# Designs tried in a protein design chat: VHH binders against q9xw16. Part 28

Target 1, 132 residues: q9xw16
Amino acid sequence: MSGWNAYIDTMTAAAPSIKRCAIVGAADGSVWARTEADNVFKASEEELKTFVALFNDVTQVPAKGADIEGVHYVVPRTEESLIFGKKENTGFFAVKTKSAVLIAVYEGPNEVAAQVRKAVESMQTYLNNAGY

## First folded at step 20 (VHH)

Design xa5
Fold by OpenDDE, look of step 20:
Structure xa5 (fold): chain B 132 residues (1-132), chain A 120 residues (1-120)
Amino acid sequence: as target 1 above (132 residues)
Amino acid sequence: EVQLVESGGGLVQPGGSLTLSCAASGFTFNTYAMAWYRQAPGKKRELVAGVGTAGDTVYMDSVKGRFTISRDNAKNSVYLQMNSLRAEDTAVYYCAAPKEPPEGYGFDYWGQGTLVTVSS
């Protein structure tokens, strides 16, 4: 799991507006890595299990939103391997790889979201190419 | 072309009420969540409320219990009922929708906005 922390660091470095981040198993929501210390990603494995299951049918997510760390987000729209949500001045991006879900929770004005999406999608591409 | 047209803004006294309306066109309305944003003078635009395709709602904390977002898919419209208005609610309110895939990172389309002024 320690190796996955490097990917967390890469994403957070690429998008400073990311406050918390996690890499979890796409099948069961098991945590492979997460931000720690002052930026602890607080979602429980039970919550993450529910969250990753959203990717089974992303078309339904805009109807019911998504919960991360006990916070409910409205989901504007989805893509096959992308779920993003908004709440006040916060939001999240979640992307699915072959075997993982990358989740980044960010805070800031609307424009910062673009950088967050780019960061997680870049990692998505990298991990996919690496077989993960 | 996506169009979002807000209406219903105006001048109200503190404690008053307003209902904002947004008429949306140019995209499949019922497949997207919709939102209301606001921008007060000298402040950044902020998400006030969002409504999912099936009525799921999200509010900023300062408006919870006072504002209600709703939608009418048959009319391609989204509404913001604002009660117990406060001076700090003064802002231009924007209806917002996401861009179609693959573009966008939130609510990306905005209307022209409608001004809400709460003043005694």
Scores: ipSAE 0.922, ipTM 0.961, lowest interface PAE 0.4, mean pLDDT 96
Fold by OpenDDE, fold request of step 21:
Structure xa5 (fold): chain B 132 residues (1-132), chain A 120 residues (1-120)
Amino acid sequence: as target 1 above (132 residues)
Amino acid sequence: EVQLVESGGGLVQPGGSLTLSCAASGFTFNTYAMAWYRQAPGKKRELVAGVGTAGDTVYMDSVKGRFTISRDNAKNSVYLQMNSLRAEDTAVYYCAAPKEPPEGYGFDYWGQGTLVTVSS
């Protein structure tokens, strides 16, 4: 198993409501690791390339929303290194590190989102400190 | 202080229509997406519709084609036009907004809600 897969496991363990998760290159959206088997993260390379580019100007994202795995999400607001979206009882959190973007797609009632954000931001902090 | 004040709820027959309004204050309205949620008795609160800052919209599948969310940034208002109402649409409807950075994990502020009852 790649070292990056271990980080996927860490995030999914920290937030059980995470259904799918991926770690991708911030520059090009290349997949470094993702959930597999019954919870395959299915975003295409082209979609991920477009998605990571959203971090070039996060201020525009609430205007147009964001697409992940062919699903369109409304984006309530953004931060410099944070994009999150909602649709029905699903949502996503995406955080940017020095070299990566961590994406977690979750499902559940509204309150589960707090745990998801905490999980991805904890990993964000860890990876940043590690130089990634 | 963030305030979201809903209005327009009421009793309607199946197939009827209602327009909900939300007046927002206490934050920079035009920089955030807004949403309508609803909560039926015994059920979790669910996202009905969301509208981005430039009119981008998201709907739950059960209301697509029947409900329309819109916003008027000049009036700091959000609207939900509900057509072809069904009994299962009965719920308290809430206007929702995100918390300002760095807090929040979705739409975190809610109004007091307005009751929509669809019954023959």
Scores: ipSAE 0.925, ipTM 0.963, lowest interface PAE 0.4, mean pLDDT 96
Fold by ESMFold2, last read:
Structure xa5 (fold): chain B 132 residues (1-132), chain A 120 residues (1-120)
Amino acid sequence: as target 1 above (132 residues)
Amino acid sequence: EVQLVESGGGLVQPGGSLTLSCAASGFTFNTYAMAWYRQAPGKKRELVAGVGTAGDTVYMDSVKGRFTISRDNAKNSVYLQMNSLRAEDTAVYYCAAPKEPPEGYGFDYWGQGTLVTVSS
């Protein structure tokens, strides 16, 4: 539990534009770690369970969009282990590892989004290589 | 390659309406969500509305209830119906699509844009 917070810190340091992020269990959406203090990641357990289930068939996600923290996002397209969404000046990137889903919520233009995606995918690679 | 061609912009009085159209080609239209962005003078480009492959929608808060995005998959087209226009809606409007995997970060292709001017 405590050790998982270090991975949150690594992602937010790599992409300071991340406003909130979390690491949740891929099977059930249980929160392993999240941003705290001034930028608490506030998705409910029920919302997270629904969200991680989107990875069961990512091809369906652009039809319906996705909800995180009570915000509905359009999902432009997906990849096998990647879902990302846009709403106004905000967005998210979510990636699936063997055991977890990493979720990062950001504000800003595409240049900011590129940094966020890179940070999240770097952590995805690290955790997969570590067996998670 | 990918082509997005906007039309329908023009000069309109406050409270008026316009319909923007976008013809898309060069990719499999029905597999991607589509969007309209706008850029006002001196401001950053912002996402106005998005439409999912089956008609799911999102809107920026300031246009909710006034603008409607839609798509016609048979015509490879996306539309923006703009009602109750305000001076703040003055901008160049761009139709947008995502890049193919593994590239891109959102809606990464844009057309040339169509100018909407709302003025008395």
Scores: ipSAE 0.774, ipTM 0.906, lowest interface PAE 0.8, mean pLDDT 92
Fold by ESMFold2, last read:
Structure xa5 (fold): chain B 132 residues (1-132), chain A 120 residues (1-120)
Amino acid sequence: as target 1 above (132 residues)
Amino acid sequence: EVQLVESGGGLVQPGGSLTLSCAASGFTFNTYAMAWYRQAPGKKRELVAGVGTAGDTVYMDSVKGRFTISRDNAKNSVYLQMNSLRAEDTAVYYCAAPKEPPEGYGFDYWGQGTLVTVSS
């Protein structure tokens, strides 16, 4: 397969608090790569299609929250290419590139969340510069 | 300046009820979700409940069915109705809000908290 799995490894290495992550197509939520071995990312195709469509109008997301892997998260706020959510002691960050959405699910406090955000936004920048 | 002012804490018997209130100011309240966190002695702060801008809710498992979070956007206020209180609910309760873009990583602003003590 292409090198998409290497990007999963890069993000998880940059922020070890990431428990699961995926790279999915921005148009349809199709999975390009995901964590598999110890921590399988198990969001359904239907859930991912719904999830990536949230980026069509991020201003509506704090009203309704977001679902990933069957877990409902409150979304505190959004930015044009960024959605993040919280549930109890877990959370997620999702960023949109030209062609993809990067999703990282983590556990831990706000200091950990900062590392997760940095990891996914660094990859967002890299993929955008590469035309993806 | 962002301000979050909690009130309504107090001493209550197990099985009792209490309503917490949070008055928020210094930011565009209607565009952000809000949350209640709590911190018991010797424990980490934990997210108790969150409420979206139009009333969508998330609860920690141990309070679901007993606690109800709500908001009044006209009054820039958030509420936590706590029913069927247990000793394990004893904690300082904090109202929380996100930072405005581009900063922040979750619910990043906190009030001073209001103490809830559940004791026989």
Scores: ipSAE 0.792, ipTM 0.913, lowest interface PAE 0.8, mean pLDDT 92
Fold by ESMFold2, fold request of step 21:
Structure xa5 (fold): chain B 132 residues (1-132), chain A 120 residues (1-120)
Amino acid sequence: as target 1 above (132 residues)
Amino acid sequence: EVQLVESGGGLVQPGGSLTLSCAASGFTFNTYAMAWYRQAPGKKRELVAGVGTAGDTVYMDSVKGRFTISRDNAKNSVYLQMNSLRAEDTAVYYCAAPKEPPEGYGFDYWGQGTLVTVSS
C-alpha cells in the first residue's frame, strides 16, 4: 500500500490541473493513497463510503449529484464505471476498477477536463489489467 | 441533432430581474443534468448553475440566493430566474448539455446564447 502513492504521482504528472486525487477501495471507500501536504485530499471516511456506493447504480447519480470533500457537484451524466461532476470552475472525474475507485479533483475549462479524464482512465485501464 | 435555444435576454437596470429559457431537443432530455453558463467579453466561460434530472441544484457562489435554475421535463426546457442583477452579471448566457457516452467531459453542447446587459 505504501507503493500506491506512485500511481497518484503518475496521474498528477499526466494532468497538472489535478489539484487533489485519491485511490480508494471500491467496496468501502478506504483510502489506499491520496495527495498530501499542501494538496491534501480531505474527504471523510463516511463521505467516501457514500461516494463509492454511487457506482452500485450509476443511473441514479444525475438525479442527486455527488459530494466530494464537502463540495456538492452536479453530475451531467454517467457511464458504468465513470462518474464526473461540475461546480463553478472545478470538477471531478471518478472511475471504478475491479477493486478501487480513482478520484481526481481539478480546476479549469473543458480542455483541461479532457486531460484529466484521459489520465484517470489510463490508470483505470492499467490497474484493471494488473488485477486491481 | 442536438439543439439548445436560449431566449429571454435583454437590457435591465441594476437590481432588476430577467427569466432565461432554454428549449432543448435531439436527445433524451430527462436522463441528463442541464446547466447555464455565461461568458463576459474577455473572460472565461463559467458555470452559473446546474440542475440534476430530479431537480438537484448547484450554483456558483456569487449568484447563490439571487438566481434559481429549474427544469420542466415535460417541456424539455430549462430556466434561469435572475434576480437582483448586478453589472458583473453582464454576459452572454448559454444553455448547456452533456454529450452522450462515451464522449464528453462535462457540459459539452452549447446553444448560441442570449445576451444579458445590466447597465446604468
Scores: ipSAE 0.782, ipTM 0.910, lowest interface PAE 0.8, mean pLDDT 92
Fold by ESMFold2, fold request of step 21:
Structure xa5 (fold): chain B 132 residues (1-132), chain A 120 residues (1-120)
Amino acid sequence: as target 1 above (132 residues)
Amino acid sequence: EVQLVESGGGLVQPGGSLTLSCAASGFTFNTYAMAWYRQAPGKKRELVAGVGTAGDTVYMDSVKGRFTISRDNAKNSVYLQMNSLRAEDTAVYYCAAPKEPPEGYGFDYWGQGTLVTVSS
């Protein structure tokens, strides 16, 4: 797959309920790739820098929630490399690789969320195996 | 062995108030956010409100300002104070919790629910 945009396409194809998606640098939140056109991922640089820093101590995230694209989400629980959140009929999954954070924002109930988590974690595994 | 037991539902007139309670057991309550969902006849379950481990809250837009979610970590309990009730709030209300790692996709456990009917 050429370029980072191909990984965005792979995740959105695997889970059609993903509305917006991004790959950002784990150290600074810089955007490596994102959904574009009708579904532009619009998180600010400040928001992304704050967001990726949550992975420095995931155990504190369920206390304060998380913000993506100006939306505040409740975070039910975390894992060392996984943060996910819920707001009404939307949610997000975010996973950390060696050098990146993958963020997918979706709409739908828990049944739909399973596809989103699978898509994001499959890409996490692929990128980790590739050294990223 | 997760158990979530809701109580406090009943019949109430429009404009009235009701407090729902949820007793939780079988998991480390203080480490997880909790939520209330509801399901009206013929509709999908929807997330009404969530509360973080230290009191951070999220509400669906139609209940914001009328409902208040809270938790008591000493009693492993979650509450939903429902004020200014409307007919469209009629539903079965469910307390919800996430599954323990590594499973789950959101709030994946819920109880049997408690019925709230808003009618004259």
Scores: ipSAE 0.786, ipTM 0.911, lowest interface PAE 0.8, mean pLDDT 92
Fold by OpenDDE, fold request of step 24:
Structure xa5 (fold): chain B 132 residues (1-132), chain A 120 residues (1-120)
Amino acid sequence: as target 1 above (132 residues)
Amino acid sequence: EVQLVESGGGLVQPGGSLTLSCAASGFTFNTYAMAWYRQAPGKKRELVAGVGTAGDTVYMDSVKGRFTISRDNAKNSVYLQMNSLRAEDTAVYYCAAPKEPPEGYGFDYWGQGTLVTVSS
Protein backbone atom coordinates (compact mmCIF):
# COMPACT_ATOMS: atom_id res chain seq x y z
CA MET B 1 0.00 0.00 0.00
CA SER B 2 1.33 3.40 -1.02
CA GLY B 3 1.32 6.36 1.29
CA TRP B 4 -1.55 7.88 -0.66
CA ASN B 5 -3.68 4.78 -0.10
CA ALA B 6 -3.42 5.40 3.62
CA TYR B 7 -5.04 8.79 3.12
CA ILE B 8 -7.91 7.14 1.26
CA ASP B 9 -8.40 4.83 4.22
CA THR B 10 -8.32 7.76 6.62
CA MET B 11 -11.07 9.63 4.77
CA THR B 12 -13.32 6.59 4.36
CA ALA B 13 -12.91 5.73 8.03
CA ALA B 14 -13.78 9.29 9.07
CA ALA B 15 -16.97 9.33 6.98
CA PRO B 16 -18.71 5.97 6.54
CA SER B 17 -21.11 7.48 4.00
CA ILE B 18 -18.26 7.81 1.53
CA LYS B 19 -18.76 5.12 -1.09
CA ARG B 20 -15.82 5.92 -3.31
CA CYS B 21 -12.97 8.38 -3.23
CA ALA B 22 -9.77 9.29 -5.01
CA ILE B 23 -6.68 11.43 -4.74
CA VAL B 24 -5.61 12.82 -8.09
CA GLY B 25 -3.06 15.27 -9.41
CA ALA B 26 -4.36 18.81 -9.53
CA ALA B 27 -2.50 19.54 -12.74
CA ASP B 28 -3.59 16.63 -14.90
CA GLY B 29 -6.06 14.46 -13.00
CA SER B 30 -3.68 11.52 -12.76
CA VAL B 31 -4.77 9.03 -10.13
CA TRP B 32 -2.49 8.80 -7.13
CA ALA B 33 -4.84 6.63 -5.08
CA ARG B 34 -8.45 5.47 -5.13
CA THR B 35 -10.86 3.13 -3.46
CA GLU B 36 -10.67 -0.39 -4.90
CA ALA B 37 -12.39 -3.78 -4.70
CA ASP B 38 -16.14 -3.41 -4.08
CA ASN B 39 -15.91 0.38 -4.05
CA VAL B 40 -13.83 1.11 -7.12
CA PHE B 41 -13.66 4.77 -8.07
CA LYS B 42 -14.49 4.59 -11.77
CA ALA B 43 -13.81 8.02 -13.19
CA SER B 44 -11.83 7.88 -16.42
CA GLU B 45 -8.56 9.68 -16.99
CA GLU B 46 -10.21 12.04 -19.44
CA GLU B 47 -13.04 12.82 -17.04
CA LEU B 48 -10.64 13.52 -14.19
CA LYS B 49 -8.57 15.80 -16.37
CA THR B 50 -11.70 17.78 -17.12
CA PHE B 51 -12.82 17.74 -13.50
CA VAL B 52 -9.62 19.08 -11.96
CA ALA B 53 -9.64 21.86 -14.54
CA LEU B 54 -12.86 23.12 -12.95
CA PHE B 55 -10.73 24.54 -10.15
CA ASN B 56 -9.20 26.99 -12.62
CA ASP B 57 -12.45 28.96 -12.35
CA VAL B 58 -14.80 27.62 -9.71
CA THR B 59 -17.23 30.51 -10.23
CA GLN B 60 -18.46 28.90 -13.43
CA VAL B 61 -19.12 25.46 -11.99
CA PRO B 62 -22.61 26.17 -10.58
CA ALA B 63 -23.63 27.15 -14.10
CA LYS B 64 -22.50 23.90 -15.69
CA GLY B 65 -22.57 21.35 -12.91
CA ALA B 66 -19.93 18.65 -12.66
CA ASP B 67 -19.49 15.10 -13.90
CA ILE B 68 -17.91 12.30 -11.91
CA GLU B 69 -17.95 8.64 -12.90
CA GLY B 70 -20.34 9.44 -15.73
CA VAL B 71 -22.86 10.99 -13.35
CA HIS B 72 -23.95 14.61 -13.64
CA TYR B 73 -24.34 16.58 -10.42
CA VAL B 74 -25.88 19.94 -9.73
CA VAL B 75 -23.42 22.19 -7.93
CA PRO B 76 -25.15 24.42 -5.37
CA ARG B 77 -22.15 26.72 -4.95
CA THR B 78 -18.36 26.68 -4.83
CA GLU B 79 -15.40 28.06 -2.93
CA GLU B 80 -11.87 28.68 -4.16
CA SER B 81 -10.71 25.18 -3.24
CA LEU B 82 -14.06 23.45 -2.81
CA ILE B 83 -16.58 21.98 -5.24
CA PHE B 84 -19.54 19.92 -4.13
CA GLY B 85 -22.53 18.47 -5.94
CA LYS B 86 -25.83 16.69 -5.40
CA LYS B 87 -27.93 14.10 -7.21
CA GLU B 88 -30.83 12.23 -5.62
CA ASN B 89 -29.48 10.78 -2.37
CA THR B 90 -25.89 11.02 -3.56
CA GLY B 91 -23.29 13.73 -3.78
CA PHE B 92 -19.62 14.51 -3.87
CA PHE B 93 -17.07 16.76 -2.25
CA ALA B 94 -13.89 17.78 -4.01
CA VAL B 95 -11.18 19.85 -2.38
CA LYS B 96 -7.95 21.15 -3.83
CA THR B 97 -4.60 21.07 -2.07
CA LYS B 98 -1.31 22.52 -3.25
CA SER B 99 -0.78 19.67 -5.69
CA ALA B 100 -3.80 17.35 -5.45
CA VAL B 101 -7.56 17.13 -5.66
CA LEU B 102 -9.40 14.95 -3.16
CA ILE B 103 -12.72 13.57 -4.38
CA ALA B 104 -15.27 11.78 -2.22
CA VAL B 105 -18.56 10.38 -3.52
CA TYR B 106 -21.15 9.67 -0.84
CA GLU B 107 -24.66 8.27 -0.44
CA GLY B 108 -27.29 8.86 2.22
CA PRO B 109 -29.66 11.43 3.68
CA ASN B 110 -28.66 15.08 3.45
CA GLU B 111 -27.17 15.20 6.94
CA VAL B 112 -24.37 12.74 6.15
CA ALA B 113 -22.79 15.31 3.84
CA ALA B 114 -21.58 17.32 6.82
CA GLN B 115 -19.35 14.49 7.95
CA VAL B 116 -18.05 13.92 4.43
CA ARG B 117 -17.08 17.57 4.04
CA LYS B 118 -15.30 17.50 7.37
CA ALA B 119 -13.37 14.38 6.39
CA VAL B 120 -12.08 15.72 3.08
CA GLU B 121 -11.30 19.17 4.49
CA SER B 122 -9.38 17.63 7.35
CA MET B 123 -7.29 15.70 4.86
CA GLN B 124 -6.92 18.85 2.78
CA THR B 125 -5.48 20.69 5.76
CA TYR B 126 -3.13 17.83 6.61
CA LEU B 127 -1.78 17.53 3.07
CA ASN B 128 -1.36 21.27 2.69
CA ASN B 129 0.65 21.41 5.89
CA ALA B 130 2.76 18.54 4.60
CA GLY B 131 3.50 20.45 1.42
CA TYR B 132 1.22 18.50 -0.91
CA GLU A 1 -32.62 36.34 6.35
CA VAL A 2 -33.10 33.68 3.72
CA GLN A 3 -36.74 33.02 2.88
CA LEU A 4 -38.17 30.40 0.57
CA VAL A 5 -41.94 30.38 0.07
CA GLU A 6 -43.55 27.52 -1.85
CA SER A 7 -46.98 27.56 -3.48
CA GLY A 8 -49.07 25.60 -5.94
CA GLY A 9 -49.63 22.37 -4.07
CA GLY A 10 -52.98 20.63 -3.97
CA LEU A 11 -55.05 17.55 -4.74
CA VAL A 12 -54.79 16.06 -8.23
CA GLN A 13 -55.85 12.83 -9.89
CA PRO A 14 -53.35 10.32 -11.23
CA GLY A 15 -52.11 11.42 -14.64
CA GLY A 16 -52.78 15.04 -13.77
CA SER A 17 -50.45 18.01 -13.79
CA LEU A 18 -49.39 20.62 -11.26
CA THR A 19 -46.95 23.52 -11.18
CA LEU A 20 -45.14 24.49 -8.00
CA SER A 21 -43.59 27.90 -7.46
CA CYS A 22 -40.97 29.16 -5.04
CA ALA A 23 -40.26 32.78 -4.21
CA ALA A 24 -36.76 33.29 -2.84
CA SER A 25 -35.28 36.24 -0.95
CA GLY A 26 -32.49 37.16 1.43
CA PHE A 27 -29.53 35.98 -0.65
CA THR A 28 -27.87 36.42 -4.04
CA PHE A 29 -30.29 34.24 -6.00
CA ASN A 30 -28.46 34.37 -9.33
CA THR A 31 -25.26 33.02 -7.81
CA TYR A 32 -26.59 29.72 -6.52
CA ALA A 33 -28.19 26.59 -7.88
CA MET A 34 -31.68 25.86 -6.56
CA ALA A 35 -33.56 22.65 -5.89
CA TRP A 36 -36.83 20.97 -5.08
CA TYR A 37 -37.04 18.29 -2.43
CA ARG A 38 -39.94 16.17 -1.27
CA GLN A 39 -40.80 14.17 1.80
CA ALA A 40 -43.49 11.52 1.86
CA PRO A 41 -44.98 10.24 5.11
CA GLY A 42 -42.57 7.92 6.87
CA LYS A 43 -39.80 8.56 4.32
CA LYS A 44 -36.66 10.66 4.25
CA ARG A 45 -36.51 13.96 2.43
CA GLU A 46 -35.12 13.43 -1.06
CA LEU A 47 -33.79 15.62 -3.87
CA VAL A 48 -36.32 15.69 -6.70
CA ALA A 49 -34.68 18.16 -9.04
CA GLY A 50 -31.90 20.74 -9.14
CA VAL A 51 -31.20 23.63 -11.48
CA GLY A 52 -27.88 25.38 -11.92
CA THR A 53 -27.35 29.08 -12.45
CA ALA A 54 -27.34 28.63 -16.23
CA GLY A 55 -30.16 26.12 -16.46
CA ASP A 56 -28.43 22.76 -16.25
CA THR A 57 -30.69 20.28 -14.52
CA VAL A 58 -30.54 17.15 -12.41
CA TYR A 59 -33.49 14.89 -11.70
CA MET A 60 -34.41 11.93 -9.62
CA ASP A 61 -34.66 8.94 -11.95
CA SER A 62 -38.31 8.29 -11.06
CA VAL A 63 -39.37 11.77 -12.22
CA LYS A 64 -37.28 12.05 -15.38
CA GLY A 65 -39.44 12.87 -18.37
CA ARG A 66 -42.34 13.91 -16.14
CA PHE A 67 -40.99 16.78 -14.04
CA THR A 68 -39.26 19.94 -15.20
CA ILE A 69 -37.39 22.36 -12.96
CA SER A 70 -36.81 25.91 -14.13
CA ARG A 71 -35.88 29.29 -12.74
CA ASP A 72 -36.57 32.95 -13.39
CA ASN A 73 -33.71 35.05 -12.10
CA ALA A 74 -35.60 38.29 -12.71
CA LYS A 75 -38.30 37.12 -10.32
CA ASN A 76 -36.04 35.25 -7.91
CA SER A 77 -38.26 32.24 -8.47
CA VAL A 78 -37.95 28.50 -9.04
CA TYR A 79 -40.62 26.30 -10.55
CA LEU A 80 -41.43 22.61 -10.75
CA GLN A 81 -43.74 21.49 -13.52
CA MET A 82 -45.11 18.07 -12.65
CA ASN A 83 -46.83 16.01 -15.35
CA SER A 84 -48.19 12.49 -15.40
CA LEU A 85 -48.44 12.52 -11.64
CA ARG A 86 -48.55 9.23 -9.75
CA ALA A 87 -49.72 8.26 -6.29
CA GLU A 88 -46.07 7.77 -5.31
CA ASP A 89 -45.46 11.47 -5.96
CA THR A 90 -47.62 12.37 -2.97
CA ALA A 91 -45.44 14.35 -0.57
CA VAL A 92 -44.64 17.72 0.89
CA TYR A 93 -42.47 19.53 -1.62
CA TYR A 94 -39.77 21.94 -0.45
CA CYS A 95 -37.83 24.63 -2.23
CA ALA A 96 -34.15 24.55 -1.27
CA ALA A 97 -31.05 26.76 -1.48
CA PRO A 98 -27.46 26.46 -0.27
CA LYS A 99 -25.97 28.38 2.60
CA GLU A 100 -23.48 31.06 1.72
CA PRO A 101 -19.77 30.38 2.27
CA PRO A 102 -18.21 29.04 4.30
CA GLU A 103 -21.20 27.13 5.65
CA GLY A 104 -23.23 24.34 4.12
CA TYR A 105 -22.83 20.98 2.48
CA GLY A 106 -25.54 20.96 -0.18
CA PHE A 107 -28.93 22.56 -0.21
CA ASP A 108 -29.29 23.75 3.35
CA TYR A 109 -32.21 26.20 3.47
CA TRP A 110 -35.79 24.99 3.11
CA GLY A 111 -39.19 26.58 2.75
CA GLN A 112 -42.28 25.67 4.75
CA GLY A 113 -43.27 23.21 2.03
CA THR A 114 -46.39 22.68 -0.05
CA LEU A 115 -48.46 19.50 0.01
CA VAL A 116 -49.06 17.58 -3.20
CA THR A 117 -51.61 14.78 -2.99
CA VAL A 118 -52.15 12.47 -5.94
CA SER A 119 -55.31 10.42 -5.47
CA SER A 120 -58.32 9.23 -7.45
Scores: ipSAE 0.925, ipTM 0.964, lowest interface PAE 0.4, mean pLDDT 96

Design xa5
Fold by ESMFold2, last read:
Structure xa5 (fold): chain B 132 residues (1-132), chain A 120 residues (1-120)
Amino acid sequence: as target 1 above (132 residues)
Amino acid sequence: EVQLVESGGGLVQPGGSLTLSCAASGFTFNTYAMAWYRQAPGKKRELVAGVGTAGDTVYMDSVKGRFTISRDNAKNSVYLQMNSLRAEDTAVYYCAAPKEPPEGYGFDYWGQGTLVTVSS
């Protein structure tokens, strides 16, 4: 799907510490766009379906953690449309829009994590305002 | 005010065991995952282990199978059982918690730390 790749580029440019990134359908986890080539986002269809379903009740996620690309993350806490997780020197931020879930996987310290969160939440706001 | 107080550090021989404890207060402990980090001299802090609200766990690869993180929600406490200790495990160990919503990026609150020295 042409066009959605531009949003991937926007997020990775806004927070260069993002190593892999995807936009997936909120209902079923279908991949609308993702980082490719050297940095392919490798989560399976089954894993993404399970992951987006976590947004059905975010309050349960800190009890169970979350899996992305075969990696299990501890989820410190959640917000209404935000799930984030940590494993060793990596982490992820995921935000839900009206139609999609934006997922960014990053490496680095807390300063980097702040930039990643800002990038995905800015895109969340943009897509929501555009009706997506 | 969030408070995280670590204890249980000390000097131990390689192959030995040590239990770290963290007493937490000033926030709704049962709603947040908790973590242990460590920092060796001249190194960056690294996440050693995390524990979810109901006991789900994650571990740094080099400690998996040797360390066990746990929590006691009734006592607002987090523990790190460290077995088969190695010289590379020498570090200051920190208990960590997330900030209350809507702020924070991971585990953003830190205790003062407790020193673990593994030496023969």
Scores: ipSAE 0.787, ipTM 0.913, lowest interface PAE 0.8, mean pLDDT 92
Fold by OpenDDE, fold request of step 21:
Structure xa5 (fold): chain B 132 residues (1-132), chain A 120 residues (1-120)
Amino acid sequence: as target 1 above (132 residues)
Amino acid sequence: EVQLVESGGGLVQPGGSLTLSCAASGFTFNTYAMAWYRQAPGKKRELVAGVGTAGDTVYMDSVKGRFTISRDNAKNSVYLQMNSLRAEDTAVYYCAAPKEPPEGYGFDYWGQGTLVTVSS
């Protein structure tokens, strides 16, 4: 789990709208890395355990929404390895790799979400190619 | 082709009530969450309320307790009941839906909008 903080920095730097990020284990929601300074990613391990389990059946997620950092989001739709949510001018993107879930929480007008998705999916591709 | 058609907007006095309706077509309605957005003059479009496929709801803080979003899957329709309306609620209200996979990054489709004006 060394060097994961660098990936947090990379995702956070990808767009000004990205406020907080986390990389967690896909199996148990254990935190591998997360934003620690100025804008800490505050999700508990228990919450993350519940969250990563959503990927076991993403088709049910739009029915119930998703919780990140104690905030409840409406989930417009999902893909096999993608969950995203919206609330007011905030949202999140979560993508699943071979062994991890990458989460980015963002704030801004609707159009900024495009850059956030691109950022997390870029990292997803990189990590998948690296075997993670 | 995805179509979202809003109705129900109009002029109302402060404290009044209004119900917006949205008729959706061109996609599998019951598998997507739906939303209402609004855009006031000179401001960015903002998410007012969202409703999941099984009744889960999300609201912006300023409308909590006053607005209620609901859906009827049999009618492919979404509704926004607005009570205790305020001047700051004046905006064009949009029904919104996500794009089908693999595209989209939120609620990506919008209707033509319906104007809600709250004024004494």
Scores: ipSAE 0.927, ipTM 0.964, lowest interface PAE 0.4, mean pLDDT 96
Fold by ESMFold2, fold request of step 21:
Structure xa5 (fold): chain B 132 residues (1-132), chain A 120 residues (1-120)
Amino acid sequence: as target 1 above (132 residues)
Amino acid sequence: EVQLVESGGGLVQPGGSLTLSCAASGFTFNTYAMAWYRQAPGKKRELVAGVGTAGDTVYMDSVKGRFTISRDNAKNSVYLQMNSLRAEDTAVYYCAAPKEPPEGYGFDYWGQGTLVTVSS
């Protein structure tokens, strides 16, 4: 599935503060692509299945938080297709497309978080327009 | 208009305790997670603790077991119980909230802060 890897590269290039990133199936959390090598996105199958299910009712997520790569994040708020979380100097943004969930884990101050959100939402728009 | 007003800071000896309070207004408090940040001199702000709408919590590693974040949705208030204080905890502490959708990328509103100084 090397074709999907190009989208990983596009997001990490657009927001260099992204440390790890993945594209997973919205229905079951199956990994379509992820950062590899020294920056392996290492969430388990069970964690990803639980994570993507949060999009079934995003209004419940600020009550329970979210787990990615074994790290528990507080979720400040959500939007219909957007979940984001914070822990210390790290965070994540996750967006849902028609078929996928895009997950980006970053490190840095809030000003880099804006770049991460923009990169992930730009890809969300692109994939939705492409039918994914 | 969102307002976050911190109180409870002061001078304490190492090993002492303080309770910080934050009064929030201008938004629907019970729909958003809340947080405490701190900023030591010469350092960037860092997230100390966060609390979800129903009491889920996250802590930075160095305060876990010593600090407890809590909220009272009836009073629109957030608290930080700080025990076993150390010199490294000296900082201005800020209550924080997210911006209303569709804006923001984390905890984007901060109050004026309350100073905690830990020194013998």
Scores: ipSAE 0.789, ipTM 0.912, lowest interface PAE 0.8, mean pLDDT 92
Fold by ESMFold2, look of step 20:
Structure xa5 (fold): chain B 132 residues (1-132), chain A 120 residues (1-120)
Amino acid sequence: as target 1 above (132 residues)
Amino acid sequence: EVQLVESGGGLVQPGGSLTLSCAASGFTFNTYAMAWYRQAPGKKRELVAGVGTAGDTVYMDSVKGRFTISRDNAKNSVYLQMNSLRAEDTAVYYCAAPKEPPEGYGFDYWGQGTLVTVSS
């Protein structure tokens, strides 16, 4: 939808520590919206297809980690619709909705990680309730 | 109750080596990644290294090639082998684990830490 950029704006406003984010199709990783311009979310189509497939069996993800934007992250643990990872002073949260995966990449200490998780899970709930 | 007990810290000369150990209990160790963090005085706590459930690793750039994280799932233990130590490595080192679902945001449990001092 042409309005998908509004959801990107909502997440970045809710958690200003988000550096880049995207909403992508859960089946194939196709980009519905992403941060642009100076903060381009630059994961490739091949990387995103591989990434969203991790949700097919989240229990295997802590064994091998995850790659986003060419960066490899350790994944501490998962939940059925949640994958998050850490690398040095950065991390990501990714949540799955009925039709999409929301990905947010952030920098900062633990308190910003909590804000980022809350932002993506609030959007997850909103999109699921809207039928996506 | 989750417990993380670090050991192996001490005073070491520049260029020397030291092995840190972490004994973990109170959770299903082999289903979670583990990590080492460090904090120097006046600095923020930073992720030094992480190890996945089957040995996948990540490292901060400044320690890559010098530090090795490993785990022993049979002993519920995590190790940090530190070689070629430098003054900048002086810090309290913390073993870290994620909280069990549905809580947590990363590596949210830390032990009390073990002090590593690299003398000049």
Scores: ipSAE 0.755, ipTM 0.900, lowest interface PAE 0.9, mean pLDDT 91

